# VHH binders against O-phospho-L-seryl-tRNA:Cys-tRNA synthase 1, part 8

Target 1, 364 residues: O-phospho-L-seryl-tRNA:Cys-tRNA synthase 1, of Archaeoglobus fulgidus (o30207)
Amino acid sequence: DFINIDPLQTGGKLTEEARQALLEWGDGYSVCDFCTTGRLDEIKTPPIHDFIHNQLPKFLGCDVARVTNGAREAKFAVMHSLAKKDAWVVMDENCHYSSYVAAERAGLNIALVPKTDYPDYAITPENFAQTIEETKKRGEVVLALITYPDGNYGNLPDVKKIAKVCSEYDVPLLVNGAYAIGRMPVSLKEIGADFIVGSGHKSMAASGPIGVMGMKEEWAEIVLRRSEKYKNKEVELLGCTARGATIITLMASFPHVRERIKRWDEEVEKARRFAAEMEKLGIKQLGDNPHNHDLMFFHAEVLYEISKKAKGGRFFLYRELKSRKIHGIKPGLTRYFKLSTYGLSDEEVDYVLNAFKEIIEKYS

## First folded at step 18 (VHH)

Design y3 (from c5 with S53Y)
Fold by ESMFold2, look of step 18:
Structure y3 (fold): chain B 364 residues (1-364), chain A 119 residues (1-119)
Amino acid sequence: as target 1 above (364 residues)
Amino acid sequence: EVQLVESGGGLVQPGGSLRLSCAASGFTFSSYSMSWVRQAPGKGLEWVATISYSGSETDYVDSVKGRFTISRDNAKKSLYLQMNSLRAEDTAVYYCARDTGSWEGFDYRGQGTLVTVSS
């Protein structure tokens, strides 16, 4: 019954087809009953093989795809397969924490590409280039990572230009599309990068943890290298990955997800309308302007000033929104918060906007 | 430069009372909502109560409503928590916090004051 504006949730709501598939396949390692080769991606019934080797590469615009246990494991697989002693990864400052810890786990040194200041917080191709050049003076740069969009501000950096920069320095590029794949059209080939990862549970209407990974064919022998002893097992995937309900829900939702990305321009227009109405209330949208994604970050000085006098203090906004059946802004946030309009109807967007208006009026 | 110093904790039997105090310095106390937050052993931080900057509004977590009273004295730059009808589940370190309204969360800087409720 709640309207959910949490960016973590707006792209991950299960379809009815996925709910039914979960009931049928929810026991343990259910898909393994049909495995004859010892590889998850070779199972033909349910049609995992077709999904991974036919449907998913077309959707990601890549040559080779796999599923993983979340985008974080896909990022680690790429990083670990390319890691060398004392080598570096160059990553944007807007990255998710899991990119940082994946790099640490892979034994890589980390160089952060700085974001610009308030109000944009942007990752520019120029700062990316400068950081690569400076880092190459310190050691070998084996990989670059760009978050597209980031999970804080919802900025969509110029990923094609960043890919060209990385190519000029002979550095492979990983695109973290956890908030893009399954929400908006995105293609590895069109971007010109080397790897792309996405989150099934954030953006592909699946139960988690599940992720997707795509790459250029030239990387497959490295990233998907096989065990010397267990010759059918891929080392970076620890042999197999999503061996149960999570891949089943991803596959069941996939036809819906493939169709919904075609309506991305409508989602962007809806987000821009929401931000414009929030600006009229004195709540400033930060990051890209015009904004180009459903995830938005706001500076709400008016709500902060209210919180100084309101019952419950910093929790007043959460309380007021919850009483109106609106969920998704972290409890205790007033001055700065993020939200997502993805998948909301125009009526639901208007309801949320009216809630903010009423809350401000109540405390005026 | 901002300082918050809690006091008034101790050992008390169930059903007893304690009054916590917080002395504030290094900022304009009357410009901020103030809160009490607590942390039971091995648990995360829990919001307990908040009072608006003027003192005109208060709110409490449901588990303490009717038993605890938050108050402030802006002239003395002091925050208080009167704790009545104490229960074992109220055992925690209690912190005085300035409400920042940002992702940094509550601004608490003192050592806290330990309240132990046991039979």
Scores: ipSAE 0.000, ipTM 0.317, lowest interface PAE 12.9, mean pLDDT 89
Fold by OpenDDE, look of step 18:
Structure y3 (fold): chain B 364 residues (1-364), chain A 119 residues (1-119)
Amino acid sequence: as target 1 above (364 residues)
Amino acid sequence: EVQLVESGGGLVQPGGSLRLSCAASGFTFSSYSMSWVRQAPGKGLEWVATISYSGSETDYVDSVKGRFTISRDNAKKSLYLQMNSLRAEDTAVYYCARDTGSWEGFDYRGQGTLVTVSS
């Protein structure tokens, strides 16, 4: 009976269909018993083949798709398959830590595209181009990565222009859509990217770690190369990926997810309304303004000042919200925090806003 | 330069008492809430206690309530932690930390002082 405003959770709440699917497919090898070819994507009953080869490519706007154990595995698979000795990857400074770690693991040198300053923290096509140019002087750039949106500020960079920039420099582009795919309309082809990855458990209402990966046809032979010894196994996917409850719940939730992304404009309006009301309380929304995503980042100097005096110090906000059955702000945060309004009703939005108002008044 | 220097750690028997101190410099001490955090062997960082800028308000993690007391002397730019009725599970490196309330977490933390509770 709590309201959850954690960006990690608002897009991941399971559908009833997914919850029911857990009861049926919860055993570890329940899906594997139906695997006749040794390939997850070739299982016809349950209809995993149809999902991966027909439904998912259409949804992602790509030619070839796979499921992975989280978006992080997909990003690593792409990076590793394209990695060369002393090669570079160019990625935005707002990248998720898993993007950075994947590059390190793949043995790539990393160049970061700088974000702009307070209050925008934006990644611009111009800075992207400049970083690529500078990096090319240092070595071969084998990949570019853009986070769309970033997980801190919810900024949506101009991904089409960035794709154009990458194309002009003959650098393939990977779009990290962990907070996009399953929340808002996104298409690899429309963007002009080479790769796109998403998070099933973050944004597609799956029960556990699962990712989606889409690519252009020309990359399939490279990224999805098969083992020399095991001819049916794809090397970068370690032969098999997200099976069991994760893939089944992803599929079970998919009809709902496909439908809800059509209401993205309403979600954006909701976020903007929330931000506007917070501003009246002296809490500033940072990043894109007007904001274009449900994930928002706030600067709350008023709450920080309260924290200097309040019982519990910096933890007072978490406790005050918890007592009001609101979850999602991490313990210890007061001056800066992020939240999401995705999927909340108007009444729930008002409830959360009123909670912030009451908290401020309580300590005034 | 912001500096936090912890002292007072050592070996103590279960049921014993210990008082930790932290000397702060390089910033306006009286303008910041301060905290103690600890890290037990093989575990992550855990919040222990916080005191407001004036010392008028305090809060504790549940496991230390009634046993630990956080205090401060703004004139001396010092933070204290009185630890009574110590338990084996209190064994950890204890850190003094400046409270920022930001998404970046604690911006400054000392080198820590080791507290070992053992018979």
Scores: ipSAE 0.022, ipTM 0.346, lowest interface PAE 4.8, mean pLDDT 93
Fold by ESMFold2, fold request of step 26:
Structure y3 (fold): chain B 364 residues (1-364), chain A 119 residues (1-119)
Amino acid sequence: as target 1 above (364 residues)
Amino acid sequence: EVQLVESGGGLVQPGGSLRLSCAASGFTFSSYSMSWVRQAPGKGLEWVATISYSGSETDYVDSVKGRFTISRDNAKKSLYLQMNSLRAEDTAVYYCARDTGSWEGFDYRGQGTLVTVSS
């Protein structure tokens, strides 16, 4: 068996319960057999209604929740609901590309909050405030978005202060928690933001694509507005969203996911230990320091220098790791790479660390 | 400004030979490993060969091993690809590329040189 350190994979592995539920309910429209209202969120068998209306709001710390076809569709639903002609969205420069293209699809102008320079690449509340202020001179700012954490550096910005800044400017805030929800504790209410989205297949041990969306009650009339002709159908959801394998595995994994986030401090300690040992090898951890997430980004000058003279060139690291049954760093990466320690045992972490040590020694 | 200028492409019969050249400027050539990459029409970029900064180590994609030879002349800041026993499948635009350790992949900057193997 391979040890997988790809951040995309470490939070999305199916539970045994999800595998069994897939066998029972995996046919494409299986959950629709029991639908009486034409709305996914009203299906009581399997208990989608309880999941969406009782379990998810408590888990997300919000008033109203829905499931979507991936976090990207949730972000679009919020953006499209708030979009106006010539309006602006303010979003962090560390954002996932799907946030940017969702804004383009919604017809919004985009202002990016600059990140700081090497080595931190941070999004500060001050830069967020400055960008909102400058953008308001150009047009109406209808929404702000913050990525928490970002998918490259694993930075967790000061989202509570950013929420206060947005509130002072009367701009609603959307928190993109695709790498947070299902891995670490997170609450919309504690953050003080307006919307939160998460990725089931990245961080909630579900088959994808599936996402979760939470909001304050005041936004439900706007985002979950109903069709004039088809009065039961919510316009932004095109009536219904995730059906079959995706929703079933999300629900089946949920009890496990709810429990695992309680062990987040252990995951952070593990990541910090890994980064500290990598530093001893000359491999520098970039981003937040101290680091507060399992996703880590490294500057490995020593590995790049080896690649200049090694037989495999830029592919040498991938080949050396693969030969040791370690997967998750793409072929061709040497000087810069990211990885995740989420869910690895201490023994597996030590194995990966020793592999890096052996590789450096081999080429010394 | 970093420049990489490829030349030596052309039309050749199957089984024939060509020698590609790449002239480098704007950086310390001898400090970088170098690669040839190629792109057939409508296809993605494919790595072909690499050479270490001193020239002491080389590596090739399996499909060209034994037929292609990568070399460099650090004094002339030049990279070469000798292509023998050419096949129709070798038809592509060939680019020389610098390894900078960039997250974003191969650092290729020229227009490339077209190799067509036909007839």
Scores: ipSAE 0.233, ipTM 0.716, lowest interface PAE 4.8, mean pLDDT 91

Design y3 (from c5 with S53Y)
Fold by OpenDDE, fold request of step 26:
Structure y3 (fold): chain B 364 residues (1-364), chain A 119 residues (1-119)
Amino acid sequence: as target 1 above (364 residues)
Amino acid sequence: EVQLVESGGGLVQPGGSLRLSCAASGFTFSSYSMSWVRQAPGKGLEWVATISYSGSETDYVDSVKGRFTISRDNAKKSLYLQMNSLRAEDTAVYYCARDTGSWEGFDYRGQGTLVTVSS
């Protein structure tokens, strides 16, 4: 009965169909009863094969797709497959920690594309190009990664231009679309990327952990190489990936997810409206402005000042929101915080805005 | 340069008491809320207590409520944690931390002082 404005959760709430499917297929190896070839992606009943080989590639705008145990596994699979001794990956400074850790795990050197300063925190194609160029002087760059959008600010970099830059330097591009795929229209081919990854549990209304991975056909032989001993098993996927509750809920929610991304403009409008109203309260939306994503990052100096005096200190905002049945702001945050309006009704948006107004008034 | 230096840790028996101190320097101490955090062996950092910039407001993690008291002396630029009725589960390295109230969390913390509660 809470309004949830946590970006991690707003895109991942299960559909009714997914919940029903969960009851049926919730056991971890439930789908395996129907596996005849030893490959998850070849299961026909339930229609996992159709989903992975027909529906998902179309949805992602790619040639070849897989499901993974989260976007992080997908990123690692790509990085690990492309890794060479002393090689480099170039990624944006706004990258998710899992992107960075994946690179470390893969044994890659990491160069970060710097973000611009307050208040924009932008990743520009120019800085991307410069970083690639400089990094190439240090060694072979085997991959570039762009976070689209980033999870801190909700900024949407010019991913098409970045893709062009990567192409000019002959560097493959991986798009981390954990906050995009399932929320907004995204196409690997339209972007001009080599890889794209998404999060089912974050943005595709599925039980976690589950992710999606798309790639151009030319990369399939590398990333999806098969074991020498187990000829039917893909090495980077450790044979089988997401099964049971995760895959079944992903598939069950998928029709809804395909439909809701068509209403992306409404979500953007909602976010912009929210930000505009927050501005009236003296709370500044940082990053892209006007903003183009449901994930927003705010600078609230007024709330920070309140936190210095309020009972509970820095936890006052969390508690005040909780008492109003609003969930999503992490405990202890006051000066800077992020939230998402994704999937909220207009009434819910107004309710949350009014909550902030009331809170400020209460302590003024 | 921001500096936080903890002291007062040691070995104590269950039911015993300790008082931790933190000496702050390199910033306007009275303008920041301050916190104690702790890290038990094999566990992550855990928030323990916070005190407002003026010292007028305090907050505690539930497990230490009624047992621990956070206080500060702005003139001395010092933060304190009075720990009473100590339990084995309170064993941890305790850190003094400056609280910014931002998404970054605590921007500075000391080297910590070890508190061991054991029979």
Scores: ipSAE 0.021, ipTM 0.336, lowest interface PAE 6.2, mean pLDDT 93
Fold by ESMFold2, last read:
Structure y3 (fold): chain B 364 residues (1-364), chain A 119 residues (1-119)
Amino acid sequence: as target 1 above (364 residues)
Amino acid sequence: EVQLVESGGGLVQPGGSLRLSCAASGFTFSSYSMSWVRQAPGKGLEWVATISYSGSETDYVDSVKGRFTISRDNAKKSLYLQMNSLRAEDTAVYYCARDTGSWEGFDYRGQGTLVTVSS
């Protein structure tokens, strides 16, 4: 009965439907028992074919979709498909580490789009354009990647304008929506980008590792190219991907997830209220202002000053929150931390806010 | 230039004692809580003990409670760790660190001091 405010957890809690699916399908069965073609995405019972080819493309606003073993493998598949000797990828400085590692694994040179300075730490279309232009003078830019939102500040960059910039430079754009898909409405076609990826375990109420990948039809022959020898196997995905508990829970949670994204404006307003109340306590929210996502990053100078004198030192905040059954801020963080309000009731939000107030008062 | 220089490590038998010292310079020592952290061979960094800026509050990882005592002398800009009843598991490089509230963890700058507990 802990209240969990960890951004990694708030979008990934299993639904009752997913728990039931594990009871029915997780023991003694693999989805592969019903595979008649050697392709995961063609399995009709359980209805993986319908999910991948009908439900996911509609949900992602794309032409072609697949599931992967986490968003990181989806990003790698796109990057590796487009990689050429000495080629470049341009990606935002707020990117998740797995984006950088995927590019390294694909053999790509990496140019980072700088974030703005304190307090916004934003990725602007102008900086994106400048980095693409500069990088094109050094070599071919085969792909751009934008993190939407980033996993530290919760910033939602202007991806429509960034997509237009990329289009003007004839560079395809991959949107990393690991903290967006399944939490908020996101559409590849509406953004005007080429690829979109999401994380099932971060944001789609699924058991991980599982990811989703969407693309424009024109990219399917490249990214989903088939083996010459094993003609049913897609090379970049190494054949079949998510099997068993991960795909079953993703599918079982999907109706709930599709419905909950419709309430996104309520989640944004809840986050803004939380941040405003934290600022009354001297705890400053960094990043976008006004804030547009449930993931928030805080500068809490008051908590750092307390840590200098408190029993437990830098661990005092973790212990104080744990004693109040609040989890999600890592041990040792005081001055800077991130959290998420996604899916919390107003009463739970108020409980967390009151906990911070009580902690500050205790050490006054 | 911020400097933290550890000393006092060495080879000691199980059950023995050592006193580690850390000389601080280049910053206002009395404005920071200070910690000892350690790194055993093949392991990550482990927090050992913390002392508040004035020395009035201390805390320890459970495995060293009752055996180790952290202290400081703000006039001499020095941090200490008295280590009694040493065990083989205490073998590590010990670093002193100041707590700046950095997102990236403990602020340690020195080479550390090696403590080896072996028969």
Scores: ipSAE 0.212, ipTM 0.699, lowest interface PAE 5.0, mean pLDDT 91
Fold by OpenDDE, fold request of step 26:
Structure y3 (fold): chain B 364 residues (1-364), chain A 119 residues (1-119)
Amino acid sequence: as target 1 above (364 residues)
Amino acid sequence: EVQLVESGGGLVQPGGSLRLSCAASGFTFSSYSMSWVRQAPGKGLEWVATISYSGSETDYVDSVKGRFTISRDNAKKSLYLQMNSLRAEDTAVYYCARDTGSWEGFDYRGQGTLVTVSS
């Protein structure tokens, strides 16, 4: 009965259909009874084959798609498949830690595209180009990664221009769409990217961990290569990925997910309204302005000052919000925090705004 | 350089008491709220207590309320944790930490002092 404003959770709430699917398919190997070929993507009933080979590619705007145990696994699969000795990956400084760790695991050198300064923290095509150029002097750049949007600020970089930059330098581009796919319209083809990954449990209303991976046809032979010993198994997917409640809930929620992304403009409007009202309270929305995503990052100096004197110190905000049945701000955060308005009603948005107002007034 | 040095840990029987100290240096101590956190074997970090910059406000995790008292001396740049009625479940490495009130969390934490509660 709480209002949830945690960006990690707002796009991942299960649909009723998905909840029912959990009850039926909760066992980890529940779909295996229907697996006749040893390939998850070849299961016909339930219609996993249709989902992976027809529905998902269309949804992602790609040629070939797979499901993974998360966006992080998908990113690693791509990085690992393209990795060479002493090779480099170029990624934005706003990247998720899992992107960075995946690169490390793959044995890649990492070059970060710098973000701009406060308050924008933007990743620009120009800085991207410069970083690629400089990195190429140091070694072979086998991949570029752009986070769209980033999970810190909710910034949406100009991915089309970035894709063009990558193309000019003959570097394939992976789009991390963990906060995009399932929330907003996104197309690999329209962007001009080589790879795109998403998070089912973050943004596609599925039980996790589960991710999606899309690619151009030309990359399928490399990324989806098969084992020498087990000829039907794809090596980068470790032979099998999401084979229980995760894939079933993803599929169960998918009709809803396809529909809700059509209302993205409404979500952006809610976010902008929320940010505008927060500004009136002296709480500054950082990053893109106007903001173009439900994930927002705030600088709340007023709350930080309160935290210096309030009972519980830095934990006062969490407690105040909790008492008002608002969930999503981590304990201890006051000065800087992120939240999401995704899926909230106008009434809920107003309720949360009023909560912040009341809290500030209470301690003034 | 910011430094936090904990002391006062040791072995104590259930029902016993310990007083932990933290010596701070390298920053304006009186400008920051301070916290104690602990890590039990096989568990993650757990918040224990916080005290405001002036010492006027305190808060505790529920499991230690009534047993632990956080205090500070800004003149001495010191943080304290009086632990009474200790229980086996209080066994942990205890850290003093500087509060930021932001997404950074605790930007500085000491090396910790081990508290073992055992009969």
Scores: ipSAE 0.030, ipTM 0.416, lowest interface PAE 4.1, mean pLDDT 93

